VH-VL binders against C2 domain-containing protein 3 (C2CD3). Designs and how they scored, part 8

Target 1, 169 residues: C2 domain-containing protein 3 (C2CD3), of Homo sapiens (Human) (q4ac94r1171to1339)
Amino acid sequence: SSGLLDVGLRYRRSPRTAEGVLAARTVSISVQIIRACGLQAAAKALAEREPALQFSATVGVNASVTTHLSFLPQGEQRRTHPVACSFCPEFSHHVEFTCNLVTQHCSGEACFLAELLEFAEVIFAVYHENTKSASDIISIESCKEYLLGVVKVPTKELLIKRSGITGWY

## First folded at step 18 (VH-VL; from Y4 with light chain D97S)

Design Z4
Fold by OpenDDE, fold request of step 21:
Structure Z4 (fold): chain C 169 residues (1-169), chain A 123 residues (1-123), chain B 111 residues (1-111)
Amino acid sequence: as target 1 above (169 residues)
Amino acid sequence: QVQLVQSGGGLVQPGGSLRLSCAASGFIFSRYWMSWVRQAPGKGLEWVSGIYSAGSTHYGDSVKGRFTISRDNAKNTVYLQLNSLRAEDTAMYYCARQPYKSETSLGNAFDIWGQGTLVTVSS
Amino acid sequence: DIQLTQSPSSVSVSVGERVTIDCKSSQSVLYSGNTYLNWYQQKPGQAPQLLIYAASTRESGVPDRFSGSGSGTDFTLTISSLQAEDAAVYYCQQSYSTPHTFGQGTKLEIK
């Protein structure tokens, strides 16, 4: 019993000069995080192990979503603003990841973006922030976030679908 | 106030196991990448393992299949399970956090370190 | 894996003098304007401490005599005027891709 995340992925050619030596051009992977649903089930499941979530599992979660492309540095992760007290939060969030058309993999060899996308995925993580624990900045250590779910969307279809990838995951 | 406190090290025989713990405080633990870095006596620093806030794990080649990193965000703790220990695993083990771009501009640097836990593998 | 090579491996310098430590990466650690190259200082018996992140930004609390420069694959840590307390081992490190490798270290001693 897990929720669903409505997302859109688009391959956009907005050519820019790349800063890297190997990459003369960049493209953008556009990620839209539209909405989630069914987060109550996820919250309830967690609440079975974490009593602190029992209240939120009943009234609503404060959801935010992180987004990461698997082939990018981990530091490139993005996060939505939180939507308060909802099991069906509407994020309407848009983020673009600038991707080099040519990059280097671990071996140091040149790798085309298409090769990366063939095996890559966009990773979404939905978190609940427990506001009861988030009171004062001095007690930030008391603030807790809980992972409600993770969605992984393969990017390989971006190679063949001009319209991109859309849907519930 | 922001700190990482480590525990769980010690002396173990080859083939043995240890579990290291790193307890975080003073920050929102779930928003950070956590890593383990080790340093053999008199040697340099070696990245051992890392765990994404969402749970994805990564390992150095030298420890793949033997070490397991995990985290409990509810307890603000990251763990490193060391199995099938070898003499060459003898080192000071550090836990460290890595902020993401969305959280800070640190470029995923190790900005906070634990005090270190000594692991000695010897017959 | 990305290899980082520091030079020199060791250096002895007098107080007040300028020190430069180089770090070369086997591949670029720049992505979308972010340079994933960091510098650390480790004193004996202590955990490493972050000095510079994103190639050129000083961590809070780090004296201004420390500076980082470079881009792509070539980076430099500079201590403009060496102090006695700067005796330590310095490491460059990349967080561009896993494994997040370190340079071999540069031991800085005071003459």
Scores: ipSAE 0.434, ipTM 0.835, lowest interface PAE 1.2, mean pLDDT 90
Fold by ESMFold2, last read:
Structure Z4 (fold): chain C 169 residues (1-169), chain A 123 residues (1-123), chain B 111 residues (1-111)
Amino acid sequence: as target 1 above (169 residues)
Amino acid sequence: QVQLVQSGGGLVQPGGSLRLSCAASGFIFSRYWMSWVRQAPGKGLEWVSGIYSAGSTHYGDSVKGRFTISRDNAKNTVYLQLNSLRAEDTAMYYCARQPYKSETSLGNAFDIWGQGTLVTVSS
Amino acid sequence: DIQLTQSPSSVSVSVGERVTIDCKSSQSVLYSGNTYLNWYQQKPGQAPQLLIYAASTRESGVPDRFSGSGSGTDFTLTISSLQAEDAAVYYCQQSYSTPHTFGQGTKLEIK
């Protein structure tokens, strides 16, 4: 009944230039990462294989979320601030990915953004970062992060529902 | 001493299987993407597979459905499972890392490479 | 898939000369000011080594005689004042989208 992340997607024209031709050729895919829930179950499942997570699985995780758009370079991924010691963190994070409406190849073929969005996804990954111990100047475990879950939201609904998509996934 | 140490190669018959391993040391393994790149004798480099953010996996068309990449962050190791091997899979297989969260992450280049593991598919 | 085409396929030049190697991409590898085109050197019997990342940034420890330029779809690796140790195969490679393809390589020989 409940998903892992509360997110929103929106399709908007990018109003960046006074020259109307360029503004008409770019749009923005707006991504909101609002909050998460149910992270204790994921943390406990990982703690079965990873003893370093036992404490965090009991008291709360230090969560952050990455996001990227599947047809853009994966190096363009974005990340929220971490939220300490919670199984229901609030992120309230907003990201915009600018996209060209038409992409031309050197061979002369064109690729329209609508064709990319038909099969694309916005991918969210939820991580836990271990808390530093009292020996934080020499602690190596404070650098590890653990994947708690992955959410993939198809973008094809943006072709139909221009008011956007929000909800739990 | 940042390094990638590979193992698991050898001679197999067509249709056989192998599992390649690549053990990392000297860096925080969980914060890097990992890929496999192969080179047939006398030929150029071919990207084979990679494992990226959110654990997503991608494959070259020539190996889709036959090869599986995986990683174990607790053991600092990336694996490539090679199934249904063919003669054209004969190559030197390299593992390589890609930074995506460091000062040198621009371009997401393969900045550190393993020594290579030879796989020979012959009867 | 993004195709990378290098030219020339092979070149033989003398020590001290300037060498250029071109790489053409079938589509742009630039997004939001970031270029996803890299260059590698591979000497016989060795794994490839990173030379240039993000089109123009030299990897640590790479001699100043190596430089990269270009944007979008057309890229060039330049070796000024070639040295004997530069004999190798050179590859361009893109990390814009998977598959993270390589060019076919350019063999550089010393005359």
Scores: ipSAE 0.585, ipTM 0.821, lowest interface PAE 1.4, mean pLDDT 85
Fold by OpenDDE, fold request of step 21:
Structure Z4 (fold): chain C 169 residues (1-169), chain A 123 residues (1-123), chain B 111 residues (1-111)
Amino acid sequence: as target 1 above (169 residues)
Amino acid sequence: QVQLVQSGGGLVQPGGSLRLSCAASGFIFSRYWMSWVRQAPGKGLEWVSGIYSAGSTHYGDSVKGRFTISRDNAKNTVYLQLNSLRAEDTAMYYCARQPYKSETSLGNAFDIWGQGTLVTVSS
Amino acid sequence: DIQLTQSPSSVSVSVGERVTIDCKSSQSVLYSGNTYLNWYQQKPGQAPQLLIYAASTRESGVPDRFSGSGSGTDFTLTISSLQAEDAAVYYCQQSYSTPHTFGQGTKLEIK
């Protein structure tokens, strides 16, 4: 994957009523999506296979980022607003995922959040939205997004680093 | 206008391979997870495989190591490669889309289905 | 894996009568106020169709006689007044975690 994504992850304890059958409290995983850089290389690579992206690979991509915690339902995925015509988009986006301290494993056994975080990851996907396709109201199927890159950040360090995880990925 | 059109399938001997295709139209393909669900003759529905927009893949235990799901967003198509086929893989295979949370959360339900493709594994 | 068990497996009901189908989950399918339990209808020779999502929300185009209820691990699909065209197999399904499993199905026949 070409390019880098600047992100921050924080583990925030929140004394909230748990919604799970086994949970008494919840915590929040805070995700900050700050900026990306170097997206032109990714766009150019895609343009080799998709000539329609030649223009965007030259002038700038319309980038958005999806984020998801691997142990949460897929439907809980979040997406930033797109930043238009940039290879170095600044998102300044913040999202929080509420997590139960105690949940149930697929086996039916009780599982602590710490156990999940030990093997979990936050998945980021950077997409380019083709504006030509997006403007075509008549042919909505022509509106396409292209995956520029994927970043997976392990959450295990959230268990030991109080300040959280930050950096370029 | 929103639809999934399937192709592929057919009759194959045990140990054989098939590739199923599902072409999407009428919606922004990349914003949906795609899944395959199968139904053996006279039986219930079984989730087979799913692929996220970001490319992450998941499989049912019965098909792990034998089936491969993939997608081509440029072609608005999801695929299922079926290898090492067994008699118990005989089924109608459906592709279906799953939305993620938005203004109206659908709880990642299968809201649009293909017409189905029959796969028959027999000697 | 999350197991879903439906009851009954089959039922025969007259037109105009109330029908209830239960679905029990081996674990909670609730996250942050969202219930990842769905109901589908499948008529003979057709692909399944979404009826209810998020446990209680009707899909667009679904008649008002269909409703979903429940929470945690116990869910119910209700048809308030059965119509002839409602003869089908009904499935509950969870999208809380992979694999996105289905119940075994309930065959609803018209008397």
Scores: ipSAE 0.487, ipTM 0.854, lowest interface PAE 1.2, mean pLDDT 90
Fold by ESMFold2, fold request of step 21:
Structure Z4 (fold): chain C 169 residues (1-169), chain A 123 residues (1-123), chain B 111 residues (1-111)
Amino acid sequence: as target 1 above (169 residues)
Amino acid sequence: QVQLVQSGGGLVQPGGSLRLSCAASGFIFSRYWMSWVRQAPGKGLEWVSGIYSAGSTHYGDSVKGRFTISRDNAKNTVYLQLNSLRAEDTAMYYCARQPYKSETSLGNAFDIWGQGTLVTVSS
Amino acid sequence: DIQLTQSPSSVSVSVGERVTIDCKSSQSVLYSGNTYLNWYQQKPGQAPQLLIYAASTRESGVPDRFSGSGSGTDFTLTISSLQAEDAAVYYCQQSYSTPHTFGQGTKLEIK
């Protein structure tokens, strides 16, 4: 089996403020991180190179997901709480990225938004946190997170799907 | 030809203000992060500020609250408004573009730099 | 904030010699399988120029005597056969998070 992530994306543009000659606009990109499945295959593949993962690859991973917009720096990423000991975690996590438009020209705004979304991606990184247990404390193993997989969802469909996009990736 | 051409700068008194400009050509300006990097005389490079077309802005601690980065995608230009200038702000200021993941394979480096604009803050 | 520490701060070597410059990050700059560590060269009176991106990939037009290596927090720029034109200051820089910090620089002089 392969790992999949069930997500939803929506974009919404705030109404243009009519005050003054130029107005600032905001763009909100809503990201839902619903659930994952099939993480055992990813965990087993990684455990071949990371012996510390072998137990988790058989019983379940402590999964969390970061989400990040490709046109923003990594420091603006958001993260779910971890879900313990599962290969099919349910996150039910919702975040919004609020992006203020710098352009105040009415004639140029739609063009630049279309160009932004046409080439951008929402990036999801799925991690396992190998937390300390009684056996790990005895073995002196440090807490460490491990990347199980990366999912990249293009934002271009938001240009035509006003209700957003959702599904497994 | 991919190019960043800077203008502005000069001599200013402490507490004064300047606006630096950086005009882009030869690429789709709205698809790049833009940053300002400065270098005080005889010193290393210091990242000052960055902006994305969606309005997200970030600043180095030494300039927060005094400097404002902005961009005008219709004019393919990024600006740095320098307010409440201090002697320590004396530097060569560079603009630079930063492709994000779709433009380069990895690293998101500053791949194109402007020629530099000197700002001197002197009483 | 991610601190980048370069060593040495300066080095004086002869043409044809091998030079290594180290950069140590206070935090990992690896994310989503990608490394966000880059190297720049700055000659006197000029703007910086990109040499190496993503730790190990040469920018277009950069001579093959320049190479980068490393992972996570420890990175190295190597010049395998120094040329006179390589006299410059070299900087490492991270794009993992803002502020996109630089190392303090390494001045390379030709003797």
Scores: ipSAE 0.012, ipTM 0.622, lowest interface PAE 8.0, mean pLDDT 81

Design Z4
Fold by ESMFold2, fold request of step 21:
Structure Z4 (fold): chain C 169 residues (1-169), chain A 123 residues (1-123), chain B 111 residues (1-111)
Amino acid sequence: as target 1 above (169 residues)
Amino acid sequence: QVQLVQSGGGLVQPGGSLRLSCAASGFIFSRYWMSWVRQAPGKGLEWVSGIYSAGSTHYGDSVKGRFTISRDNAKNTVYLQLNSLRAEDTAMYYCARQPYKSETSLGNAFDIWGQGTLVTVSS
Amino acid sequence: DIQLTQSPSSVSVSVGERVTIDCKSSQSVLYSGNTYLNWYQQKPGQAPQLLIYAASTRESGVPDRFSGSGSGTDFTLTISSLQAEDAAVYYCQQSYSTPHTFGQGTKLEIK
């Protein structure tokens, strides 16, 4: 469970047209996944119940991070490329989630993005992907993945902070 | 040979408990979401619960607070703990997998189903 | 929750005929070009089987007489030339948001 993930979130509105009307009815929630640290403690804790991880918990994990915005379909998660053999990987990964400002339902009700962001979260999951061979990640055919930790960042401050949210979580 | 093999059903009295098991083989279990879907006699399909990325769990309103989904990736098994059972919980219970990481994951459909296990709540 | 309404509830048609089954969603199940609407076939005494995923893509091994179409909220399963083995109950299902709901089903009988 323990570890630090350095991330940033930013609300990005579409530019207005020359007439002052929104150019598009969508906005982007930009997510930056910069780096992680402290993954050795998480890997060691997991290795107590997963013997296959004992080597990786000693020398470094092959970390990747999934990102999911809580009100979007689960299938719209994104994933970084893995960073091999490190407890402090640098990802420098950027993800954008397009969102409609208003969603109309067949029942006649509408749902505004601001209402969703009030209670939503961006959910980050850090995984280790174990390789079957002694070679680096390029030789990976298929492998099990192991959840090292989960970080959840609320989105409500995007409603008031145009500069965004950043930091270690 | 991709398959899901279920066990743990049976007859139980109202208020009782059961644990359903669904053992996976022929694929890398940890890379799939798992769900439970039930079908009351003569009725349609009802999604009951699912376990997703980051270990998140979700439940249908009719079972929320009474049922618990869990998985053990070391045993390639997903479980559904059924507590406080009611007569209306009588159904055939299916486990099903959902791909989410490949081109066949479009739609996040239930592409492989278990054979079903009957839970009967009576007397 | 997203409600899926199928029509008709049942239908009886002859071998060789075309049938359509509609599924209407209470909310759009489309995000960024990805559609989260799927179709299943369930024969008596069997588990459901995937037919069509992502509105229009046939699962491997499904005969090409089965096709899916639609967008956003309105979806159609079409069986172009029925065979006797197609007698079953058909369900639409969405994976856009939990609960991952099913339609009520459409029973297809062969005359």
Scores: ipSAE 0.610, ipTM 0.830, lowest interface PAE 1.5, mean pLDDT 85
Fold by OpenDDE, last read:
Structure Z4 (fold): chain C 169 residues (1-169), chain A 123 residues (1-123), chain B 111 residues (1-111)
Amino acid sequence: as target 1 above (169 residues)
Amino acid sequence: QVQLVQSGGGLVQPGGSLRLSCAASGFIFSRYWMSWVRQAPGKGLEWVSGIYSAGSTHYGDSVKGRFTISRDNAKNTVYLQLNSLRAEDTAMYYCARQPYKSETSLGNAFDIWGQGTLVTVSS
Amino acid sequence: DIQLTQSPSSVSVSVGERVTIDCKSSQSVLYSGNTYLNWYQQKPGQAPQLLIYAASTRESGVPDRFSGSGSGTDFTLTISSLQAEDAAVYYCQQSYSTPHTFGQGTKLEIK
């Protein structure tokens, strides 16, 4: 994978809601997907194996980014809207993941969020959607997404940095 | 039509290896979690392995260190490499897709299944 | 790992009768209002088929007589009026955390 992804992670305390003890003991992990750069190199590399990408590797990719917290259910993955025809797409995407302070993810025993965050990561995947294939609404098979790169950001720094984690990855 | 078509499998001696393939069609492959589930003869279902769209892999304890899941999004195919096979690995192996919340279906359920591939480990 | 225990393990019921299958999880499978519990039907010689996802949502094409209910750790699959074609093994399954475990299965036979 080539290129860089500008992201931000922030730990936020959620306001106590009256719905229950568990709701009162939640926090939010804020994820910002700001922009990417250098995606042309990744596209060119893929184009060597997939000739259909040669045009996009020259003109620009249609990029979207998926986001997942490693300790949350896999179904909670989020995806940005695609940014068309750019090797430096600006996403300006924001998502909040609600997390319980205490969970049972740790082998069936009570586990504190801090323990999870110590070993957890946020996983970003950047995809290119081939527009030539996307226009063929009738043939979903023609719609292929190509993985341009994967970024994994450890969450352990959220435990010590009040300002959160920001930067290019 | 949305479908998963499996190939590979067969008879192998203990300690041997096999590679299973599952080819997807009719949907955007990269937007789904893919898993392998197996079923020993006359027994229940057992989750074996799963692979995130971004490539992160997970394994059941019974197969860790021996099995390897991988995917090729360009080929719309998920693979399961079975190494160091044991008699207890004898089973029908199914591939299945799991949608994310960002998709039309919720709960990351196995909504589409392959037809199954029989793996028999015997001396 | 999250353990799922189904009850009963087997049941024989006449056509037209109501059937309930229970599934108990060792841990809560609820996250942010979403329940990661699913039900499957498997007929002999076939791959499993999704019936219910998110505890209570019926999969497309599944007859209305099938319904799912429950929350937290206790779940139930209900067949309001059993049909002959419903003879199968039923499984609950959680997708809350890996490994995505299954219940041991419930064999439903027609009297």
Scores: ipSAE 0.546, ipTM 0.869, lowest interface PAE 1.2, mean pLDDT 91

